# VHH binders against Abasic site processing protein HMCES (HMCES): the designs that were tried, part 25

Target 1, 269 residues: Abasic site processing protein HMCES (HMCES), of Homo sapiens (Human) (q96fz2)
Amino acid sequence: CGRTSCHLPRDVLTRACAYQDRRGQQRLPEWRDPDKYCPSYNKSPQSNSPVLLSRLHFEKDADSSERIIAPMRWGLVPSWFKESDPSKLQFNTTNCRSDTVMEKRSFKVPLGKGRRCVVLADGFYEWQRCQGTNQRQPYFIYFPQIKTEKSGSIGAADSPENWEKVWDNWRLLTMAGIFDCWEPPEGGDVLYSYTIITVDSCKGLSDIHHRMPAILDGEEAVSKWLDFGEVSTQEALKLIHPTENITFHAVSSVVNNSRNNTPECLAPV

## First folded at step 1 (VHH)

Design oh3 (framework vhh_ozoralizumab_d1)
Fold by OpenDDE, second read of step 2:
Parts: structure tokens; C-alpha cells; sequence
Structure oh3 (fold): chain B 269 residues (1-269), chain A 122 residues (1-122)
């Protein structure tokens, strides 16, 4: 996964992340560093994206079922990194393969510390090789959305009003991630950064791309992944597998340029 | 460990046919796009064919289009290349290949077998 969409306004995003804690109380996640949230239809590595994580990471004795939402840098910078510039990292940390997560120090160490997060997105992009051409067809991949009688497919949003309704009730894609905290050697703010765990693609997606993000489907999966206080690493890793519960549509080549940040990126063609 | 083992190469006359096979192991074969590539003596690596994970999509360069057919049997973890109407210019070592995933970057044909030699000569 190298491209995502996360364009919802902060308030809409927050509401979309409503959850119940272990006591059954309805809650909204509290924001950390809300000013770092930059909505975009076209998110690439090194950009900031919002993730969910347990409150216990920030507050001693906190209820580990409580959720915080925080923008973090895409591309994990390990805590042991000693250079002053994260861009000097010599290995790619955009994704973490599920089969080698325990073999790589950069991912194993933070995972062992319970640094699990849920990466939020409208969906992610992948490119299919086209027969007979040297071009690739991009696809937007996301959770199936509940068809309200009025809200046809994303394609049926013929009016701005309909479009707003679609996004107000949009089910966000929830991807399993690992994050780490890096303190710059020269001082400054602690950098929070994440990697997306990837798995082999499901059958439905396999003709588009051979890999997919590990998607946490449902509140239980999301809660278990986040709750590092009550759920062990071993148990959490059982949640990491391909899912067929996805849909996709072809989009225009507009998304090919990472600088393009318009609704056309995810619009069906 | 990823292993790709090619077989089926040999000497054939112009206009002849060969069928290459590749036995794959060490990865989930059915999840990956697979490729055939070739290297002629004194030339660089040339892409010859690609096939999607399910086999529903195939692609060929103009140099082999209409003559070569790529296929796969996911139950057997095997990739095939049917080569018809062979020409002297098809003489090369043929490799079965898959892409390497490095998180955000894919290196085409990074995993290859030892190859099988195809010689087309009168």
C-alpha cells in the first residue's frame, strides 16, 4: 500500500470513529495534535495520517480500551535511529509484511511494546497492470458502504448534497499498523510514525494486486488490536489476515500524480 | 525461501515449439503475478510475458505476441510458457520471475530461477 485517501473534515472523521469502551459507554476519540491533520484524497508515504491508538500509551493507568486519534507520519522511524533526519533511513518502512514482522527489529521492538495502531483512510489505491498496454489502471479500494435508498454507489453522487451525505456516513477503512516514537538527537518534538502491515491479497483483489493492507474488519477487531493492555501480541497477530470484505472501482489516472488532491482521485470512471 | 525452478528448454528448429515449466515454492504462488523473462547472449534482460494471480489477465510484448502463451496452475504451483513458431532471435536463457516487494517499491523480476536455455537453430 503506497497511496491512501483521507479527506474527511476533522469533525466528520471524529464522528466516524465513534466507539464503545469496555464499559459500553459511547465515546469519541480525543485528538492529539489535531493541527497536524491534513485532509487529502491522495496521501503518500512521509505524509501525516490519522491513526487510532490506546489512551494507555499516553496516560498511566488509563483505560486501555479508550482511544486517541493522532496524526502520525507514514513511514515508521524506529526509536533507535540516531540520525538527525528521518529521511536518511536506509530501509523502507512504509509497509511491514505480516510474515516477517517478528524478524525485523524496526517492527518487532515497537510491536513488543504494544505500539499497535489503526490507520484510518477512506480507502487505498492500487494499480492493475493492463493487458496490451504499458499503463496501469488505478483502483480505489474500500469497505462496502451501506446503500441507503438514496445514496447509490459513490458514482451516483450527482449532486453536492448527495456527495456530502455519502461521506457523512462513510465507513472508514481500518488498517492494522505499528507505530514508534522517535526522539530527535538534536532535541525537539517527539516524532510519532507508523507502518501499515500488509498481507497477501484476497481472491477478489488478487487480479489487481498481490498484496493488501491488513484490514481490521469490525469494532471487535479494531478494539482488540488497539488494546495492548488486555490483548497480547500473539493474540493481536491472529487478527492479521486477508479479508474479502472489500469493494473497489476503477479511477482516473489523476491519482497517479501524488500532488493531485481532488475528488477526481477517487471518483469512478 | 523463494525458489523458482525452470525446465523444458532445449534445441529446436525454426518454426518449432517448446513448453517451459516453472516450479515455484517458498511463497504463496496463487497470490502473485508471475513473469517470464529472457536473456539472449550479449543482451540485457527482456520481459517476455506476465500473468495475473488468477490467470485471468495476460500480457505480451510485440516480439512474442501471438506466438507465446503464458499460463499457470495454482494448485500445482507451476507456471508455464508455451512457445510456438520459434525464431532464431528467441534463443536465450528463459527465467521464471516474480516481483520483489519492498514496502513501497516493487523491483520487477527480482526473484528469478537459474533459467533454462532455449536454442532455436537450423
Amino acid sequence: as target 1 above (269 residues)
Amino acid sequence: EVQLVESGGGLVQPGGSLRLSCAASGFTFSSYWMYWVRQAPGKGLEWVSEISSSGSSTKYPDSVKGRFTISRDNAKNTLYLQMNSLRPEDTAVYYCAKDYESGSYYTPFDYRGQGTLVTVSS
Scores: ipSAE 0.019, ipTM 0.409, lowest interface PAE 5.5, mean pLDDT 89
Fold by ESMFold2-Fast, scan of step 1:
Parts: sequence; structure tokens; C-alpha cells
Structure oh3 (fold): chain B 269 residues (1-269), chain A 122 residues (1-122)
Amino acid sequence: as target 1 above (269 residues)
Amino acid sequence: EVQLVESGGGLVQPGGSLRLSCAASGFTFSSYWMYWVRQAPGKGLEWVSEISSSGSSTKYPDSVKGRFTISRDNAKNTLYLQMNSLRPEDTAVYYCAKDYESGSYYTPFDYRGQGTLVTVSS
């Protein structure tokens, strides 16, 4: 997973993340650095994306089931990185393989500190390798959406007004991530950055790509992944596996250029 | 393995010129849009130029438009950036990049090397 859409305005995104804490109280996640959130239909590594993480990471004695939402840089910069410029990191940390996460120092160390996050997106893009050519067909991949009398589906939205309606109740894709905190050697603000854990693709996606993000399907999985105060690393890693609860449609080549940031990036062809 | 190896950077006086090269290997170069991006000290990545797979379409931000020219040689798997009228604010590490990563991992703006440093100073 190397390209996502996360275009919802901040208030809509926040409401889409409504949750219950362990006491059953209804809550909205509290923002950190909300001004760094940049909605886009075409988010690439190095850009900031919103993630959910436990309040306990920021406040000693906080309830670990309470959630913060914060923009973080996509592309994990390990806390031990000693160069002054994080873009100089030689390793690709956009994704982290589930099968070797405990063997790679860049991921094992933050995971041992409980630095688990849930990466939010409308959905993600993958490029299907076409046999006998170097051309690739892009697909937009997302959770199945509930159809109601008031909501439309993305495939049925024919006008700008109808497109607005599909997003009001959109079920955000929730991907398992690991984050770390890097302090610049020369001083400056702490950099929060994340990686998306990947697994073997499910049967439904195997013709598109052989890998997929580790998707946390439902509030129980999301809650357990985030709650590092009560859920050990070993137990949390049991949540990391492929899911078949996913849908997709082909999109045009407009999405290929990461600078294109329009609804056409995810519109069905 | 996909590799992008940048070269041609160095120290130049304001008003000078440099030509950067990027040797691409491990993928079908002629099938991909290519980019030059840069990172100045203490700044984020800045898109500098783009070129279509055939080379017929190019685009630049206002900060370099008219001064920089991107080009490619698909027969040699090489991307170029001609930089003229260089200014101190052009000082940065320059990376060539592509939108797709070969293989199972997808990394838009895939750059594999350390880039090439361009310093514009007296």
C-alpha cells in the first residue's frame, strides 16, 4: 500500500471516527495538530495522513482506551535515526511486512513501546500488473458501504450533489500501523511518522496485487490494536491478517500522477 | 531491483548552470512518468519537474519555470535536468523519482539513491 485517498473535511472525518471507550461512553477523538491535516484524493508517502492512537501516549495516567487523532508523516523515521535530514533514510519504511515486523529494528523497537496506530483512509489504490505489458490498471479498494434510502453508493453517484451524500456515512478504511517519534539532532519539533503493516492479499484481491494492508475490520479490532495499556504486543499481532471484507473498482490513469487531487482519482471507469 | 542513481551535482556560483542525470534500472523506464524532486536543508520535499513516459509532456512549478528543463532518453534509461540561472535558494539534494515501485511494494515517488547535492554559493 503506497497510495490512499483521505479527502473528508476535518469535521466529517472526526464524526466518522466516533467510538466508545472501555466504559461504554460515546466519544469523538481529540485532535492534535489539526492544522497539519491536508485532505486529498491522492495521498503518497512523505505526506501527512490522519491516524488514531491512544491518549496514553501523550498523557501519563490517561485512559488507554481514549483516542487521539493526529496527522503523521507516512514513512516511519526511527527514533534512533542519527542524520539531520529524515529524507536521507535509505530504507523504505512506507510499509512493514507482518511476517518480519519483530525482526526489523525500525519496527520492533516502536512496537515494543506500544506505538500502534490506526491509519485512516477513504480507501487505498493498487496497480494491477497486466500480463505481456508494462501498463498497470489502477483500482480503488475500500470497505463495503451500507446502502440506505438516504445514502447512495460510489458507483451510483451521477452528480456532485449525489457524491456529497455518499461521504456523509462513509465507512473509513482502518489500517494497522506502527509509528515512531524522531527528535531532530539539531533541535526542532518532534516528528511523528508511521508505516502501514502489510499481509498477503486475500483471495478477492489476489488478481490485483499479492500484498495488502493489514485491515482492522470493526471496532473491536480497532480498539484492541490501539489499547497498548491493556493489550500486549503478542495479543495485538493476532489481529494482523488478510480480510475478505473489501470491495474495489477500476479507476482511470488520472490517479497515476500523485499531484492529481480530484474526485476523478477514485471515480469508477 | 529498482534503482535510480542521481549524478551531476556540485558547487556552482549564482547564475551558473548544472545538468543532472539519473540512471534508471530494474524496471521498464520508457513506461513510467518520471520526476525530479528536491529537499533543501530543513525543508520538506519539493516537486521540481515531471515528464511523461514518451517525453512529450513536461511541467514545472513557478519557482523553476523557464530556468529548468527536464528531458529523458528512453534508449539509455536516463533522466536529465538542465538547470540554468541557478539561485542560492536552489541549494538542495535532488532526487529523481517515479510513481510506481516494481514488485510487491508500492511506493509513489520512489527514489532509491542518496540523491545528488547541488550547492549554489560563492
Scores: ipSAE 0.000, ipTM 0.139, lowest interface PAE 15.0, mean pLDDT 83

Design oh4 (framework vhh_ozoralizumab_d1)
Fold by OpenDDE, second read of step 2:
Structure oh4 (fold): chain B 269 residues (1-269), chain A 122 residues (1-122)
Amino acid sequence: as target 1 above (269 residues)
Amino acid sequence: EVQLVESGGGLVQPGGSLRLSCAASGFTFSSYWMYWVRQAPGKGLEWVSEISSSGSSTKYPDSVKGRFTISRDNAKNTLYLQMNSLRPEDTAVYYCARGSDYYEPLGYFDYRGQGTLVTVSS
């Protein structure tokens, strides 16, 4: 996964992340560093995206079932990194393969510390290689959306009003991530950054790409992944597998340029 | 440690053939998609072949389709590229690459070898 969409306004995004704590109380996640949230139809590595994480990461006696939402840098910068510039990292940390997560120190160490997060997106993009050409067809991949009688497929939003309704009730894609905290050697703000865990693609996506993000489907999976106080690393890793509960449609080549940030990026062609 | 070691490169005349090999170690070879990529002098990295973990699926760009054949022996942890009907434009350093997620600008791999030089010249 090298490209996502996360364009919802902050208030809409927050509402979409409504949850029940372990006591059954309805809650909204509290924001940390809300000013770092930058909505975009075209998110690339090194950009900031919102993630969910347990409140316990910030407050020693907090209920671990409570959720915080925070923009973090895509591309994990390990805490041990000693260079002053994160861009000098010599290995790619955009993704973490589920089968080798325990083999790589950069991912194993923060995972062992319970630094699990849920990466939020409208969906992610993947490119299918066309047979015989170097051309790639991009696809937008996302959770199936509940068809309200009036809200057709993303493609049926013929009116701005319908489009707004679609996004107001959009089920966000919830991807399993690992985050770390890096303190710059020269001082400054602590950098929070994340990697997306990837798995083999499900059968439905196999013709598009052989890998996919580890998707946490449902509130239980999301809650267990986040709750590092009650759920062990071993138990959490059982949640990491391919899912068939995905839909997709072809999109235009507009998304090929990471600088393009328009609704056309995810519009069906 | 992941290691990929290419061999079999050399000088060949136009219309000739070469077989490249890549010895893989430090990971479960049979679990990974594998790639051959090449870089010509002054040009960017070009994908030239893809093979699935089992070897049941292969893909080629039009530039090499019908001329190149990728294969693998999982028991030997070895990747192969049979190159036939070689052309001067095939002159490049050829790299074996382990398949992973898509990382721009390199493509769908995370590790590559040191490469082996193929020169096609009269």
Scores: ipSAE 0.016, ipTM 0.356, lowest interface PAE 8.2, mean pLDDT 89
Fold by ESMFold2-Fast, scan of step 1:
Structure oh4 (fold): chain B 269 residues (1-269), chain A 122 residues (1-122)
Amino acid sequence: as target 1 above (269 residues)
Amino acid sequence: EVQLVESGGGLVQPGGSLRLSCAASGFTFSSYWMYWVRQAPGKGLEWVSEISSSGSSTKYPDSVKGRFTISRDNAKNTLYLQMNSLRPEDTAVYYCARGSDYYEPLGYFDYRGQGTLVTVSS
């Protein structure tokens, strides 16, 4: 995963993240740095995206099942990084392969500290190689969406009017992430940054690309991934696997340029 | 340090054959999809072949289908390209490439080697 859409206004995004804590109390996540949230149809690495994480990361005695929502930099900067400019990091931390997560210091250390987060998006983009040519076909990939109580999931064949209305009740894509905290050597604010864990593609996505993000399908999986106070690293990693509960449609080449930030980026073609 | 080192290129007459090899090091070779890509003089990169991490799935563009065969030896960390019935238009620098965890508009891979030159000429 190297390109997402996360365009919902802050209030709509917050309501889409409604959840129940361990005691069954209905809650909305509390924001940190809400002013840093920038909605976009075309998010690339190094930009900020909203993530969910446990309140216990910020408050010593907090209930670990309570959630914070915060914008974080996409592209994990390890806590041990010694340069003053994060862009000078010599390796790419946009994604973290599930099969090597316990072998790489950059990911193993924050994972051992319980620094698990859920990366939020409308969906993500992947580019398919077209047979016989070097041309690439972009696709928008997202959870199946319900257009009404009785009508079932929305699809690419549905009318533009149905797509305009779907955002009010959009089910956000919830991807497993790892974050870290980096203190600039020359002083300044702590930088929070994340990586998205990747797995082998499911059968449904194998014709588009051979890798996919580790998707946490449903509130039980999301809760267990976030709750580092009650769920060990070993137990949490059992949630990391390919998911078949996903859909997609082809989009135009407008999305190719990360500077393009319009609804056309995810519109079906 | 990820390293991919190609070998086996050379001058061959039309209708001839060559076998390219790529020695991989610095990563778990058996966990990655691998690619051969080429660049002819004055042209852009062209995808030539792909192979899954286990070797069970392979794909080719129409320009080389039936003539080229990609294979791998995971025990030896080596990727191969068997090229038969070579044509003048196959003249190019051939690169071994490691598949990325996500595809971007301009690439299939996150690392490639220095390349090996294949010249098909009478």
Scores: ipSAE 0.117, ipTM 0.557, lowest interface PAE 6.0, mean pLDDT 87

Design oh5 (framework vhh_ozoralizumab_d1)
Fold by OpenDDE, second read of step 2:
Structure oh5 (fold): chain B 269 residues (1-269), chain A 122 residues (1-122)
Amino acid sequence: as target 1 above (269 residues)
Amino acid sequence: EVQLVESGGGLVQPGGSLRLSCAASGFTFSSYWMYWVRQAPGKGLEWVSEISSSGSSTKYPDSVKGRFTISRDNAKNTLYLQMNSLRPEDTAVYYCARDTLEYGSSYYMDVRGQGTLVTVSS
């Protein structure tokens, strides 16, 4: 996974992340660093995206079932990294393969510390290789959506008002991630960054791409992944597997350019 | 008014079978792709079957493939789901859902019923 969409306004995104804590209380996640949230139809590595994480990471003795939402850098910068510039990392940390997560120090260490997060997105993009050509067809991949009476279809030439209604009820894609905290050697703000765990593609997606993000489907999966206080690493890793509960459509080549940030990126062709 | 009414749910033992029905009204049933979806406790909505408008094409996720069969009777405005070899993990509320597009691909589903509960337990 090298491209996502996360374009919802902050308030809409927050509401979409409503949850129940372990006491059954309905809650909205509290924001950390909300100003770092930059909505975009075309998110690439090194950009900031919102993730969910346990409140216990920030507050001692907090209820670990409570959730915080925070923009983090895509591309995990390990805490032990000693260079002043994260771009000097010699290995790709955009993704973490599920089968080797425990073999890589950069992922194993933070995971062992309970630094699990849920990466939020409208969906992600993948490119299908066309046989016999160097051309690639991009696809937008997301959870199946239930249309309400107020919602329109994605990419339909609907009015802006109808478009907003569609996204008001959008089920966000919830991807399993690992994050880490890096303190710059020269001082400054702590950098929070994440990697997306990947798995082999489900059968439905296999013709498009051979790998897919580990998707946490449902509140239970999301809660267990986040709750590092109650759920061990071993138990959490059981949640990491391919899911068939996805849909996709072909999109235009507009998304090919990471600088393009328009609704056309995810519109069906 | 567009309506979907699911029926046929109940308690069944592992390995058992159940047939769900969905009665459609208020729209041209034969023009729409139809779906079965389910929601297990604590889980999100899961797609479990798809059928084309004519019934000529069906799709299943691997989780139910070989065990579930979707069918339709357009003359009766009814959608069916035959569930065989049921497992505890199939326990969920099952919904009938209509595709958003007439004679189109399934990107969105609209108008689902109230659902029918299927419980698979020994």
Scores: ipSAE 0.000, ipTM 0.218, lowest interface PAE 13.5, mean pLDDT 88
Fold by ESMFold2-Fast, scan of step 1:
Structure oh5 (fold): chain B 269 residues (1-269), chain A 122 residues (1-122)
Amino acid sequence: as target 1 above (269 residues)
Amino acid sequence: EVQLVESGGGLVQPGGSLRLSCAASGFTFSSYWMYWVRQAPGKGLEWVSEISSSGSSTKYPDSVKGRFTISRDNAKNTLYLQMNSLRPEDTAVYYCARDTLEYGSSYYMDVRGQGTLVTVSS
């Protein structure tokens, strides 16, 4: 996963993340650094994306089931990184393979500290390889969506006219992530950055790409991944596997250039 | 000092077989997904096969599925490609490549070897 869409305005995004804590109380996640959230139809590595993480990361003795939402840099900068410019990190940490996550120091250390997060997106993009050429067909990949009662119950991959209505109650894609905290050697604010865990592609996506993000399908999986106070690393990693509950449609080559940030990036072709 | 060195290429008749090897050094081989990719004369790079770090998962494009088999020996830090029922269109330089951990990019490889030439002709 190397490109996402996360275009919802802050208030809409916040409501889309409504959840119940361990006591069954309905809550909205509390924002940290909301000014760093930049909606976009075409998010690339090094940009900021919103993630959910446990309140316990910020407050000693907080209820670990309570959630914070914060923008974090895509591309994990390990806490031990010694240079002053994180863009000079020579090791790529945009994605973390599920099969090597406990072997790589950059990922094993933050995992051991419970630094698990859920990366939020409208969906993600993948490029299908065409045999005998370096050209690729982009696809937008996302959870199946349910239309409002007034619109009926139809799939999200619908006609262009009906597509505009799916944003009214969009189900955000929830991807398993790992984050870390880096303190600049020359001073400044702590940098929070994340990586997306990847797994083998499911049967439904195998013709598009051989890998996919580890998707946490439903509130039970999301809650267990975030709750590092009650769920061990070993138990949490059992949630990391391919998922079949996804859909997709082909999009235009407009999305290829990360500078293009318009609804055309995810519109069906 | 990360190195990938391919061997086993050569001239073979249509219908024949070849086994390619790739010797890896300078990194923890068992931690990386590995690829075989090829480049035919006048064409771009074409993905030929991939294998997970443990060897439990493999994938192939339709052009080689059923004819080629990728495998690895993590104890020997070696990647293999068994090529059967070779066709003239399989003529190419074959490269061993290491996965970059990045996805959604044009390439998922951060290191590749020097290549080994496979020529399929009479």
Scores: ipSAE 0.000, ipTM 0.151, lowest interface PAE 14.2, mean pLDDT 83

Design oh6 (framework vhh_ozoralizumab_d1)
Fold by OpenDDE, second read of step 2:
Structure oh6 (fold): chain B 269 residues (1-269), chain A 122 residues (1-122)
Amino acid sequence: as target 1 above (269 residues)
Amino acid sequence: EVQLVESGGGLVQPGGSLRLSCAASGFTFSSYWMYWVRQAPGKGLEWVSEISSSGSSTKYPDSVKGRFTISRDNAKNTLYLQMNSLRPEDTAVYYCAKEPYYDTSGYSFDYRGQGTLVTVSS
C-alpha cells in the first residue's frame, strides 16, 4: 500500500470514529495535534494521516480501551534513529510484511511495546498491471458501504447534497499499523510515525495486486488491536489476515500524480 | 544458540563464479527469511540478497541483479549464493544473516556468521 485517501473534514472523521469503551459507554476519540491533520484524496508516504491508538500510550493508568486520534507520519521512523532528518532513513518503512514483522527490529521492538495503531482512510489505491502494456490501471479499494435507497455507487452522487450524505455515513477503512516515537537529536517535538502491516491479497483483489493492507474489520478487531494493555502481541497478531470484505472500482489516472488532490482521484471511471 | 557458518569463499578471476554456502543451526531455519550481506574493505555492510522462508520470493539490489542467485535447502538448513560474472567490486567478506534492522551505520542484522572472504582479482 503506497497511496490512500483520507479527505473527510475533521468533525466528520471524528464522528466516524465513534466507539464504545469496555464499559459500554459511547465515546469519541480525543484529538492530539489536530492541526497536523491534512485532508487529502491522495495521501502518500511521508505525509501525515490520522491513526487511532490507546489512551494508555499518553496517560499513565488510563483505560486502555479509550481511543486517541492523532495525525502521524506515514513511514515508521525508529526511536533509535540518530540522524537529524527522518528523510535520511535508508530503508522503506511504508509497509511491514506480516510474515516478517517479528524478524525486523524496526517493527518488532515497537510492536513489543504495544505500539499498535489503526490507520484510518477512505480507502487505498492499487495499480493493476495491464498485460501487454506498460500502463497500469489504478483502483480505489474500500469497505462496502451501506446502500441507502438513494445512494447508488460513489459514482451516483450526481449532486453535492448526495455526495455529502455519502461521506457523512462513510465507513472508514481501518488498517493495522505499528507506530514508533522518535526524538530528534537536536531537540524539538517527538515525531510519531507509523507503518501499515501488509498481507497477501484476498481472492477478490488478487487480480489487481498480490498484497493488501491488513484490514481490521469491525469494532471488535479494532478494539483488540488497539488495547495493548489487555491484548497481548500474540493475540493481536491473530487479527492480521486477508479479508474478502472489500470492494473496489477503477479510477482515472489522476491519482497517479501524488500532487493531485481532487475528488477525481477516487471517482469511478 | 543461533549459528551461521559461511563457506565457499576464495580467490577468483574477473568473470568467474563462486558458490557460497551457509550452514544454519540453533533455530527453525525454514521459518525465517534469510539474507546475504557483504562488507568490502573500508565500506559499510551492504545487502546482497534476500529469500523468503519457503524460497518462493527472492530480491536483489541492482548491483548484483542478474549475476547472483540466492537459494535455500530447508531440509539441510542451508542457504546458498551462486555468484556469476564476478567483478573486482564484488570483493568483500560475505555473511549469512537473519533478522534485519537498520541503524545509523546502515544495514544490520541480529545474527550473522563470521563470514567468508571473496576476492575477485586478475
Scores: ipSAE 0.005, ipTM 0.258, lowest interface PAE 10.5, mean pLDDT 90
Fold by ESMFold2-Fast, scan of step 1:
Structure oh6 (fold): chain B 269 residues (1-269), chain A 122 residues (1-122)
Amino acid sequence: as target 1 above (269 residues)
Amino acid sequence: EVQLVESGGGLVQPGGSLRLSCAASGFTFSSYWMYWVRQAPGKGLEWVSEISSSGSSTKYPDSVKGRFTISRDNAKNTLYLQMNSLRPEDTAVYYCAKEPYYDTSGYSFDYRGQGTLVTVSS
């Protein structure tokens, strides 16, 4: 997973992340650095994306089941990185393979520190290799959505106008991530950056791409992945596996150019 | 609720050995990675060792590698640090910790004990 859509306005995104803490209290996640959130239909590595993480990462006595939402840089910069410029990191940390996560120092160390996050997106894009051509067919991949009366009553489900209406009740894709904190040698704010854990594709996606992000399907999985105060690394890693509860549709080549940031990027072809 | 109680610190001569213990309670010890960290006088926290929940994987920084050994007894909810060939620069308060984190104040822990002082001198 190397491209996502996360276009919801901040207030809509926040409401889409409503959750229940361990005490049974209904909550909205509290923002850290909300002004750094930049909605886009076409997010690439090195851009900021919103992630959920435990409040306990920021407040020593916080309930570990309470959530913060914060923009983080896509592309993990390890805490031990010695150069002053993160772009000089010599290896790609956009994705982290589940099968080697405990073998790679860049991921093993933050994972051992409980630095688990949930990466939020409308969905992600993958490019299917077409036989007999050099062309690849892009697909937008996302959770199955609950059909609303509004979209059904207006007309065909595939119309662009119907897609505009679905965002009010959109179920965000929730991907398992690992983050780390890097302190610039010259001073300044701590940089928070993340990687998305990847697994083998499920049967339903195998014809599109051989890998997929580790998707946390439902609030129980999301809660356990985030709650590093009660759920150990070993227990949390049991949540990392392929998911069949996913859907997709083909999109136009407009998405191929990361400069294109319009609804056409995810609209059905 | 969650409690970590370190013990085993003391005064020791250079080249000597000490075994630190950490008694854990209030959580499922066998499910968590555990850490030893230390703080020398006037310095920040330094990671000393880590051990996986099963005990099969351990890591050390070069400063203690080959001299220190981390281990655990999941049946007794106890973490250990065997320290051999101690040096004056190992003088520090040693803390048992569960899943450290960084915040705006720096390196920190949600769950750590009060620490045990190790002094290497004379």
Scores: ipSAE 0.000, ipTM 0.116, lowest interface PAE 16.9, mean pLDDT 83

